# VHH binders against Abasic site processing protein HMCES (HMCES), part 186

Target 1, 269 residues: Abasic site processing protein HMCES (HMCES), of Homo sapiens (Human) (q96fz2)
Amino acid sequence: CGRTSCHLPRDVLTRACAYQDRRGQQRLPEWRDPDKYCPSYNKSPQSNSPVLLSRLHFEKDADSSERIIAPMRWGLVPSWFKESDPSKLQFNTTNCRSDTVMEKRSFKVPLGKGRRCVVLADGFYEWQRCQGTNQRQPYFIYFPQIKTEKSGSIGAADSPENWEKVWDNWRLLTMAGIFDCWEPPEGGDVLYSYTIITVDSCKGLSDIHHRMPAILDGEEAVSKWLDFGEVSTQEALKLIHPTENITFHAVSSVVNNSRNNTPECLAPV
Below, E stands for the ipSAE of ESMFold2; O stands for the ipSAE of OpenDDE; V2 stands for 0.75 times the mean of E and O plus 0.25 times the DockQ between their complexes.

## First folded at step 17 (VHH)

Design ub139 (from ub0 with N58H; framework vhh_8pnl_2; at its last look DockQ between E and O 0.76; V2 from the best seeds 0.78)
Fold by OpenDDE, look of step 18:
Structure ub139 (fold): chain B 269 residues (1-269), chain A 117 residues (1-117)
Amino acid sequence: as target 1 above (269 residues)
Amino acid sequence: QGQLVESGGGLVQPGGSLRLSCADAGFDFSHYDMAWYRQAPGKERELVARINYGGTTHYADSVKGRFTISRDNAKSTLYLQMNSLKPEDTAMYYCAAGLEYDSFEYWGQGTRVTVSA
C-alpha cells in the first residue's frame, strides 16, 4: 500500500470511529493533535494520517479498551534511530511484511511494547499492470458499503447532498499498523509514526496486486489489535491475514500524482 | 506492459561502460526504495545496488567504486552507471521497487549485460 484516501472532515471521521469499550459503553475516540489532521483524497507515505491506538499508551492505568485518534507520520521511524533525517533509514518503513515482522528490529521492538494501531482510510489505491499499455490502471479498494436506497454508488453522488450522505455513513477501512515514538537527536517534538502491515493479496485482489494491507475486519478485530493490555502480541498477530471482504473500482490516473487532492481521485471511471 | 522496463544492456568489452535505465511511465516511484539486482547463469540473484526514497545508496562490495545507482523521481527512472566492467559482471540485470521493509514488490523483466573480449 502506497496511497490512501482519508478525506472526511474531523467530526465525521470521529463519528465513524465510534466504538464500545469493554464495559459496553458507547464512546468516541479522543483526539490527540487534531491540528495535524489533513484530510486528503490522496495520502502518500511520509504524510500524516489518523490512527487509532489504546488510551493506555498515554495514560497510566487507563482502560486499555479506550481509543485515541491521532495523526501520525506514515513511515515508521524507530525509537533507536540516531540520524536527524528519517529519510536516511536504510529500508523503507511504509509497509511491514507480516511474515518477517518479528525478524526486523524496527518493527519487533515497538510491537513488543504493544505499539499497535489501526490506520484509518476511506480506502487504498493499487495499480494494476496492464497488458499492451505502458500505463498502470489504478484502483480504489475499500470495504463494501451498505447501499442505502437513496445513496447510489460512489459514482451516483450527483448532488452535494447525496455526497454527504454517502460519506456520513462511510465504513472506514481499518488497517493493522505498528507505531513508534522517535525523539529527534537535535531535540524537538516526539515523532509518532506508523507502518502498515502487509500480507499476500486475497484472491479477489490478486489480479490487481499481489500484496495488500492487513485489514482488520470488524470491531472485535479492531479492539483486539488495539488492546495491548489484554491481548498479547502472539494473539494479535493471529488477526493478520488476507481478507476477501473488500471491493474495488477503477479510478482515473489523477491519483497518480500525489499532489492531486480532489474527489476525482477515487471516482469511478 | 505497465511494468518496470530495463534498458541499456548489451555487449561491451572489459573495461568498458554501460548505463542501465529502469522506467515505469505509469507509476510514481518517488516514495519507493529501488534497487538493481543481477543474475548470472547458474548463480543466484544478487543485490548490486540499492537507493532509498531519500537518495541513500548501498552497493555490493563487488561493484563498489565502479557502479553508481541514481534516480530521477520526476521521470520515474532509475539508473545504474556501470564503469570498468569485468567479465564477472556478465548477468541479467533487474530493477526493483518497493515500499516494504527489505523487500521489493515490483520487478522488471531484466536487461542482459555481457562483458566479453
Scores: ipSAE 0.862, ipTM 0.929, lowest interface PAE 0.5, mean pLDDT 92
Fold by ESMFold2, look of step 18:
Structure ub139 (fold): chain B 269 residues (1-269), chain A 117 residues (1-117)
Amino acid sequence: as target 1 above (269 residues)
Amino acid sequence: QGQLVESGGGLVQPGGSLRLSCADAGFDFSHYDMAWYRQAPGKERELVARINYGGTTHYADSVKGRFTISRDNAKSTLYLQMNSLKPEDTAMYYCAAGLEYDSFEYWGQGTRVTVSA
């Protein structure tokens, strides 16, 4: 997974993240660093995207089922990293494989600190290479959405007002991530950064690409992944597997260039 | 395998040079780590050189000082300059790209390099 859409205005995104705490109380996540949120139809590694994490990471004795939402850098920078420039990391940390995650210090160390997060997106993009052609077909991949006249489909929106209705009830994709906190050697703000855990693709996506992000399907999975106060690393890792509850459609090559930030990036073709 | 396309292989005398290219026109690999691997007959595939998205390089000991990996993100192209070639460098050379830690998800079909004694 190397490209996402996360384009919703902050208030719409926040409402889409409504959740219940362990007592059943309906809540919205509390923002940290909201000014770092940069919405776009075309997010790439090294950019900031919002993630959910437990309030317990920030407040001693907090209810670990309460959620914070914060923008973090895509591409985990380990807390032990000694250089001043993250681009000097030997290996790419955009994604980490679920089958070796406990073998890699870059991921084992933050997991030992309970640094699990849920990475938010409208959906993600993948490129399919077919036999007999050198061209790739990009797809936008996302949770199935409830169909109503208000929500409709992406392709049905023919005005700005109808476009707003499509996204007002959008079910955000929720991917399992690991984050870490890095103090630059020369000083400055602590850098929060994340990696997305990957798994083998489900059967439905196998013709597009052989890997997919680990998707947390539903509030129980999201709650357990986030709640490092009550759910051990070993139990949390049981949540990491492919899902077939996913849909997709072909999109134009406009998305290929990461500088293109327009609704056309995810429009069906 | 076939998403990346290698070129520039061929037959070269010992001590000669070749420049390999790897491209996938229209696909943006600027955020990817990229690498060259090789596989000689009867041997396992081995890393030759890798370059991360920021330009930091790493070389196998057997090629250090003779081979140079580079990338041109504007052209979405990876290069391997091979100088002072030896018969031991004879192999199929593969281009790879990836976003997973310590792994490559995309591979080319390879280009053949033969260094005749």
Scores: ipSAE 0.720, ipTM 0.869, lowest interface PAE 1.0, mean pLDDT 90
Fold by ESMFold2-Fast, scan of step 17:
Structure ub139 (fold): chain B 269 residues (1-269), chain A 117 residues (1-117)
Amino acid sequence: as target 1 above (269 residues)
Amino acid sequence: QGQLVESGGGLVQPGGSLRLSCADAGFDFSHYDMAWYRQAPGKERELVARINYGGTTHYADSVKGRFTISRDNAKSTLYLQMNSLKPEDTAMYYCAAGLEYDSFEYWGQGTRVTVSA
């Protein structure tokens, strides 16, 4: 996974993350650094994306089931990194393989501190290689969405208007992430950054790409991944596996260029 | 079918030079780590050189000072400049690209380099 869409306005995104804490109270996640959230149809590594994490990471007496939403840099910079420039990191940290996550110091250390997060997106993009040397077909991959069957309104809607209406009740893709906190040696603000855990593709996606993000399907999985106060690393890692509950459609080559940031990037073709 | 396409291999005399290229037009590699691996007959595949998205490089001890890895993101092309070639450099050379830590998801089919009199 190396390209996502996360385009919802902040208020719509926040409502899409409504949840119940351990006491059954309905809540919205509380924002940290909301001004750093930049909605886009075409998010690439090194940009900021919103993640959910436990409130207990920020408040020592907080209920670990309560959630914060915060923009973080995509590309984990380990807390132990001693140089000033993250681009000097030896290995790419956009994705972390599930099969070696406990063997790599960059990920084992933050996991030991409970630094699990849920990476939010409308969906992600993958490029299928087609017969013929230069042809590639991009796909937008996302959770199945429920249809609204309310017919109180009168009027015709074309494809673009239909897509605008679907976002009001969009089920966000929830991917398992690991984050870390890095203090630049020359001073400045602490950098929060994350990696997306990856697994082998499920059968439904295998014809598109052989790898996929570890998707947390449903509130029970999301809650257990986030709740580092009650759920051990060992138990949380049992949630990391391929998921078949996913759908996709082909999109325009407009998405290929990460500078393009328009609804055409995810519209069906 | 995934394809990175290597070119520039061939037969060269000891002490000679070759420039390998690896291209996949229309695939944005700018955020990917990229690498050259090689495999000599009957040997395991080994890392020759790696370059990350920021241009930071790493070289195997056996090629350090003789080979230079570089990338041109505008052309979606990875290069390996090979100087002072030795018979021990004879191998299939593969390019690779990835976003996963210490792993590459994309591989080419290889280009053959033979160094002999």
Scores: ipSAE 0.799, ipTM 0.888, lowest interface PAE 0.5, mean pLDDT 89
ESMFold2 (binder alone), look of step 18: mean pLDDT 83; pTM 0.840

Design ub14 (from ub0 with T56Y; framework vhh_8pnl_2; at its last look DockQ between E and O 0.74; V2 from the best seeds 0.00; counts 0 for: grease 27 > 24.2)
Fold by OpenDDE, look of step 18:
Structure ub14 (fold): chain B 269 residues (1-269), chain A 117 residues (1-117)
Amino acid sequence: as target 1 above (269 residues)
Amino acid sequence: QGQLVESGGGLVQPGGSLRLSCADAGFDFSHYDMAWYRQAPGKERELVARINYGGYTNYADSVKGRFTISRDNAKSTLYLQMNSLKPEDTAMYYCAAGLEYDSFEYWGQGTRVTVSA
């Protein structure tokens, strides 16, 4: 996964992240650093995206089932990194392979500390190899959405009103991530950054791309992944596998340019 | 095929130079780590050179000082300048790109380099 969409307004995004804590109480995640949230139809590595994480990471003795939402840098910078420039990391940390997550210090260490997060997105993009052309066809990949009688296909949102209806009830893609906290050697603010765990693609996606993010499908999976206080690393890792519960449609080449941030990025062609 | 395509291979004499290119016009690799691998007949594939998205480079000891890996993100092209070529450099050369830690998702078909007198 090298490109995502996360364009919902902050309030809509927050509502879409409503959850029940372990007591069954309905809650909304509290924001940390809301000003760092930058909605975009075209999120690339090194940009900030919102993630969910347990409140226990910030507050001692907090209920670990409570959730915080925070924008973090895409591309994990390990806490032990001593260079002043994250771009000097030897290996790309945009994604973490599930099969080697426990072999890599950059991921194993924060994971062992319970630094699990859920990366939020409208969906992600992948590019299919085109036979006979030098161009790749991009696809937008996301959870199946519930067809409300009134909510036409993403493509049918011909009116601003219809568009709002579609996105107000949009089921966000929830991807398993690992985050870490890095203190720059030169001082400054602590950098929170994340990697997306990747797996082999499901059969439905295999013709598009052979890798996919580890998707946490459902509230139980999301809750278990986040709740590092009650759920061990070993148990959490059992949640990491391909899922067939995805849909996709072809989009225009507009998304190819990471500078393009318009609805056309995820619009069906 | 919207694939990484290697070019620039060929026959060269010992001490000669070649410049390999790897391009994918349909894909923005600006955020990807990229690398050159090579495989000689009867040998395992080996890393030749790596360049991260920030331009940080690493080389195999066998090619250090002779080979230079570079990238042009605007052209979505990876290069390998090979100088002072040796017969031991004879191999199929592959380009690779990836966003995963110590792994590459995309591979070229390879270009053959033959160093012979």
Scores: ipSAE 0.856, ipTM 0.925, lowest interface PAE 0.5, mean pLDDT 92
Fold by ESMFold2-Fast, scan of step 17:
Order: sequence, then structure tokens, then C-alpha cells
Structure ub14 (fold): chain B 269 residues (1-269), chain A 117 residues (1-117)
Amino acid sequence: as target 1 above (269 residues)
Amino acid sequence: QGQLVESGGGLVQPGGSLRLSCADAGFDFSHYDMAWYRQAPGKERELVARINYGGYTNYADSVKGRFTISRDNAKSTLYLQMNSLKPEDTAMYYCAAGLEYDSFEYWGQGTRVTVSA
């Protein structure tokens, strides 16, 4: 996973993240650094994306089931990194393999601190190898959406007004992430950065790509992944596996260039 | 797995030079780590050189000072400049690209390099 769409305006994104805390109270996540959120149809590594994390990471005695939403850099910079330039990190940290996550210091250390987050997106992109052509076929991959009067099928929308209704009640993709906090040696703001955990593709996606993000399907899984105050690392890692509850459609090659940021990036072809 | 395409291999005398290329015109690898691996007959595949998205490089001890890895993100192309070639450099050379930590999801089919008198 190396390209997502997260284009919803901040208020729409916030409402899409409505949840219940441990006491059953309906809540919206509270923002940190909302001005750093940059919506885009074409998010690449090193850009900022919104993640959910436990309020307990920021407030000593907070209920660990309460949620913060914050933009973080895609590409985890470990807290122990001693160089001034994050791009000097030897290995890419855009993705973290589930099978070796506990063997790699860059991920084991923040996991030991409970630094689990849920990475939010409209969906993600993957490129299918096509035999007999020099082109790869890009696909937009996302949760099945509830069909209501307020939202239609993205593939069936044929007007700008219908496209607006598609996003009103969009179910955001929720991917398992690990984050860390890095203090630049030269001073400046603490950098929050994350990696997306990856697994082998499910049967439904195997013809598109052999890897997929670890998707947390439903509020029970999301809550357990985030709640580092009550759920141990060992128990949380049981949530990391391929899932079949996913859908996709082919999109235009416009998405190939990460600088392109238009609705055409995710429109069906 | 073999989406990336290598070129530039061939037969060369000891002390000669070759420039390998690895390209995929249909995909933007600019954010990916990229690498050259090789596999000699009867041996395991080994890392030759790595370059991250920021352009920082690492080399196997056996090739330091002789090989140079570089990338051209505008052309979506990875290069390996091989100088002072030795018979021990004879192998199939593979390019790789990935976003997963210490792992590569994309691989080429390889290009053959033979160094002999």
C-alpha cells in the first residue's frame, strides 16, 4: 500500500469518524493540528494523512477508549533516529510487514509503548500487472458502501450532484498503523509519523496485487486496536490478517502521477 | 512478480564496464526504495546495492568503490554502473522496488552479466 485517497473536507471526515466510547457515549474525535490536514484524491508516502489514536497518548489520565484525530507523516521515523534528515533512514517505513513486525526494532519499540493508530482513507490504489501491455491497470479499493438515498454507488453516479451524495455517508477505510514520535536533533516540533501494517492479499484482491494493508473491519476491531490501555500488543496483533470485505473498480491512469489530485483519480473507467 | 524490466547485461572482459538499467514506464517508483540483487550459479541471491527514495545509497562490501547505483525519478529508471568487473561478478542481476521495510514487493526477471577472458 503506497497510494490512498483521503479527500473529504475536515468536517465531513470528522462526522465519518463518529464513535462510541467505553461508556456507550456517542463522540466525535477531537482534532490535533487540524491545519495540517490536506485532503487529496492521491496521497503518497511522505505526505500527511489523518489517523485515529487513543486520547491517553496525550493526556495522562484520559479514558483510553476516547479518540484523537491527527495528521501524521506517512513514513515512520523511529524515536531513536539520530540524523537530522528523515530521508537518510536506511529502510523504507511506508509499510510494515505483519510477519516481521516484532522482529524489527523500528516497529517493536513503538508497539511496546502502545503507539497503535488507525489510518483513515476513502480507499487505496493498487496497480495490476497486465500481460501483453506496457500499462499497469490501477484500481481503487475500498469498503463496500451502504446504498441509501443519501449515497449511491460510486460506479453508478453520473452527475456532480450524485457524486456529492456518494460522499455524505461514505464508510472510510480503516487500516492498522503504528506511529512513533521523533524529536529533531537540531530542535523544532516533534514529528509524528506512521507506517501501515501489510499482509498477504485476500482471494478477492490476489489478481490485482499480492500484498494489501491490514484492514480493521468494524468498530470492535478499530476500538481494540486503538485501546492500548486495555488491549495488549499480543491481543491487538490478532486483529492483523487479510480480509475479504472489500470492493474495487478500475480507474484512469491519471492516478499514476502522484501530483494529479482530481476526482478523475478514483472515477470508474 | 517480474513487472520491472532490466537491460544492459552482456559478456565483458575482466576490468571492463557495464551499465544496467531498470525501468517501468507505467508506474511511479519515486517514493520506493530500489535495489540491485544478483545470483551467481549455485549461490544464494545477494544484495548488491540499495538506494532509498531520498537518494541515499548502501553497497555490499564486495562492490564498494567499483559499482554506483543511481536513480532518475523523472524517467522512472534505476541504474547500476559497474566498473572494474571481475569474474566473481558473473551472475543474473535483478532490480527490485518496495515500500515495505527491508523487503521488496516488485522484482524484475533479470539480466545476465558474464565476466570472462
Scores: ipSAE 0.803, ipTM 0.896, lowest interface PAE 0.5, mean pLDDT 90
Fold by ESMFold2, look of step 18:
Structure ub14 (fold): chain B 269 residues (1-269), chain A 117 residues (1-117)
Amino acid sequence: as target 1 above (269 residues)
Amino acid sequence: QGQLVESGGGLVQPGGSLRLSCADAGFDFSHYDMAWYRQAPGKERELVARINYGGYTNYADSVKGRFTISRDNAKSTLYLQMNSLKPEDTAMYYCAAGLEYDSFEYWGQGTRVTVSA
């Protein structure tokens, strides 16, 4: 998983993140640094994307079921990193394999501090190599969406109102992540950064790519992953597995260039 | 899965040079860590050289000073300049790319390098 779409305006994104706290109260997550949110159809590593995390990370004695939403850097920079430039990390931290997460200090240390987050996207892109060619077919991969008569698919929207209805009701992809907080040796603001946990792909995606992000399917999974006050690392890791509750469609090669930020990136072909 | 395509291998005399290329045209690897591995007959596959997305490089001790890894993100191409080649460098050379910690998700089929008189 190395490319996502997260294009919704901030207010639409925030409403899509409505949740219930431990007491059953309906809430929206509270933003940190909302002005750093950079919506795009084509997000790449090292860019900022919004994640959810527990309020308990910021406020002593907070209800650990309450959620903060904040942009973080994609590509975890460990708290112990001593160089001044994150591009000097020897190993890539864009993704973290679930089968070795507890063997890698870069991920084990923050995970032991309860630094679990939920990475938000419209969906993610993956490239399939077609037989008999040196070309790849990109796909946009996302949760199945609840259908209405006028919003049957992304490509079925035939007016601005229909497009808005599709995205107003969009179920955001919720991926399991680990974050860390790094104090640059030169000083300045603490850098928050995340990695996306990966697993073997489900049967439905195996013809596209052999890896997929660990997807948290439903509010119970999201709540347990976020709530480090009540859910131990051992219990949380049981949530990390492939899911078959996923769908996809082919897209044009416009998405191949990470500089292209247009709706065409995710439009069905 | 996806496949990188290596080229530039061949037969060369000791002391000679070769330049390997690895491309996956149309796919943007600019955010990926990339590497060259090699496997000699009867031996384990081993890292030769690595370059991360930011241009930071690492080399196996056996090739330091003789080999240079580089990348051209505009062409989505990885290179290995191999100078002062020795018979011990004879192997199948593989290109790899990845976003996972300490592993690579994308591999090529390899290009053969033979160093002999």
Scores: ipSAE 0.642, ipTM 0.824, lowest interface PAE 1.4, mean pLDDT 89
ESMFold2 (binder alone), look of step 18: mean pLDDT 82; pTM 0.839

Design ub140 (from ub0 with N58Y; framework vhh_8pnl_2)
Fold by ESMFold2-Fast, scan of step 17:
Structure ub140 (fold): chain B 269 residues (1-269), chain A 117 residues (1-117)
Amino acid sequence: as target 1 above (269 residues)
Amino acid sequence: QGQLVESGGGLVQPGGSLRLSCADAGFDFSHYDMAWYRQAPGKERELVARINYGGTTYYADSVKGRFTISRDNAKSTLYLQMNSLKPEDTAMYYCAAGLEYDSFEYWGQGTRVTVSA
């Protein structure tokens, strides 16, 4: 859980996040800092990725079921961090283990403030150790996609023109995250940063890697995770578990280098 | 569980030096925290040294001033320079890497270090 693809243009990404609020009204999430969104087929830690969070974090008395979409730094910087350089943090905050999340101050404090978010991606990458060789095989892992009129499958795209059609109806991967807000001691803009919660792999992924992100499968789970105004920390944490509703395919070693940012990173081999 | 490959262990006299290396072919660990752990016969595994993605280091008090952890991201290799070795440093040394807070998901099989006259 340390490499994703999130390449959709802003308008396509926004439409893919259409949702219903508590009153059943259809909405699109409202953007915060849209200019900081940087699409890529190969997103690494310390880069920005789009997350969903409750409008109530920004507006007092807002409906907590309404959603904001904002780019945040991958790698949570705790609000209490006193130094000026986040790279001075002793421990990596790219991922947060579900089994110890309430024991670690860096995560318990923002959770107590309702700072839950949903991390968006096309999918994520993992590297399988190959028995009998010293090579690793990368895989692109994502939600099963609905097949309609030749547009619903990455594996079925035979030309660059067909790739564009695949993404118009792509079901984004929705991962449970925790975010925090850090004020640099020397001044400057508040930094919003997140971590992805991780769990033991499901049976379907166990041959690829032993850990996976906590995936929120469906709008009910996404809504409950985001709605910190109505759903307590204890109730929200019940949503954190492995899922079998996932698919994958092998990809080229081009993805290994995080500097490579091309469609070849997620194309089937 | 991912596998890292350690090398550089051996037998050395007290006061001697060794340099351990840890590598994984073709995988980019540049964003990972990396660490050296050790386990002496009949004892629990303990953290020796840690280095984060930015190069910030941490050392156990027992090795501070004698050991230096470093990384070469271009080569995807982690190092441990061990100076002024003592019999108490005798152990299997394990390389670790991870993105999870205060935990490592990737481990090596270990390299043996013996400090004996």
Scores: ipSAE 0.793, ipTM 0.886, lowest interface PAE 0.5, mean pLDDT 90

Design ub141 (from ub0 with N58S; framework vhh_8pnl_2)
Fold by ESMFold2-Fast, scan of step 17:
Structure ub141 (fold): chain B 269 residues (1-269), chain A 117 residues (1-117)
Amino acid sequence: as target 1 above (269 residues)
Amino acid sequence: QGQLVESGGGLVQPGGSLRLSCADAGFDFSHYDMAWYRQAPGKERELVARINYGGTTSYADSVKGRFTISRDNAKSTLYLQMNSLKPEDTAMYYCAAGLEYDSFEYWGQGTRVTVSA
């Protein structure tokens, strides 16, 4: 996973993240650094994206089931990194493999501190290799969406105006992430940055790409991944597996250039 | 057939030079780590050189000082400049790209390099 859409205005995004705490009380996540949220149809690594994390990370004795929403840099910078420039980190940290996550110090250490987060997106993009050519076909991949009057999901066959109407009730994609906090050696603000955990693709996506993000399907999975006060690392890692509960449609090559940031990036072709 | 396409391989005399290229015209690799691997007949594939998205490089001891890896993100192309070639550099050379830590998800079909008198 190396390209997402997260274009919702901040207020719409916040409402899409409505949840119940441990006691059943309906809540909206509290923002940290809301001014750093930059909506886009075409988010690349090293940009900021919104994540959910437990309030307990920021407040001693907070209820670990309560949620904060905060923009974080995509591309985890480990707390031990000693250079001034994160781009000097030898290995890419956009994604971390689920099969080796406990063997890599860059991920094992923050995971041991409960630094689990849920990465939010409208959906993500993948590029299918076209047989016999060097061209790729991009796809937008997302949770099935409820269509108010019909089948219970929005499809690629639906008209463009129907797609324009879905964002008010869009079910956000919720991906399992690990974050860390890095203090620049020369001073400055603490950098919060994350990586998306990846797994082997499900059967439905295998013809598009052989890897996929670890998707947390439903509030029970999201709650358990975030709640590091009650859920151990071992228990949380049981939530990391492929899911078949996804849909997709082909999109225009406009999305290929990460500088293009328009609705055409995710519109069906 | 190919995801990434390598070119520039060929037959050269010991001490010669070659420049390998790796391209995918339909995709923006600027945020990806990229690498060159090679595989000689009867041997396992080995990492030759790596370059991260920020331009930081690393090399296998066997090629350090002779090979230079570089990238041109505007052209979506990775290069390997090979100087002072030796018979033991004879191999299929593969391009790789990835966003996963210590792993590459995208691979090319390879280009052959033969160093002999």
Scores: ipSAE 0.804, ipTM 0.889, lowest interface PAE 0.5, mean pLDDT 90

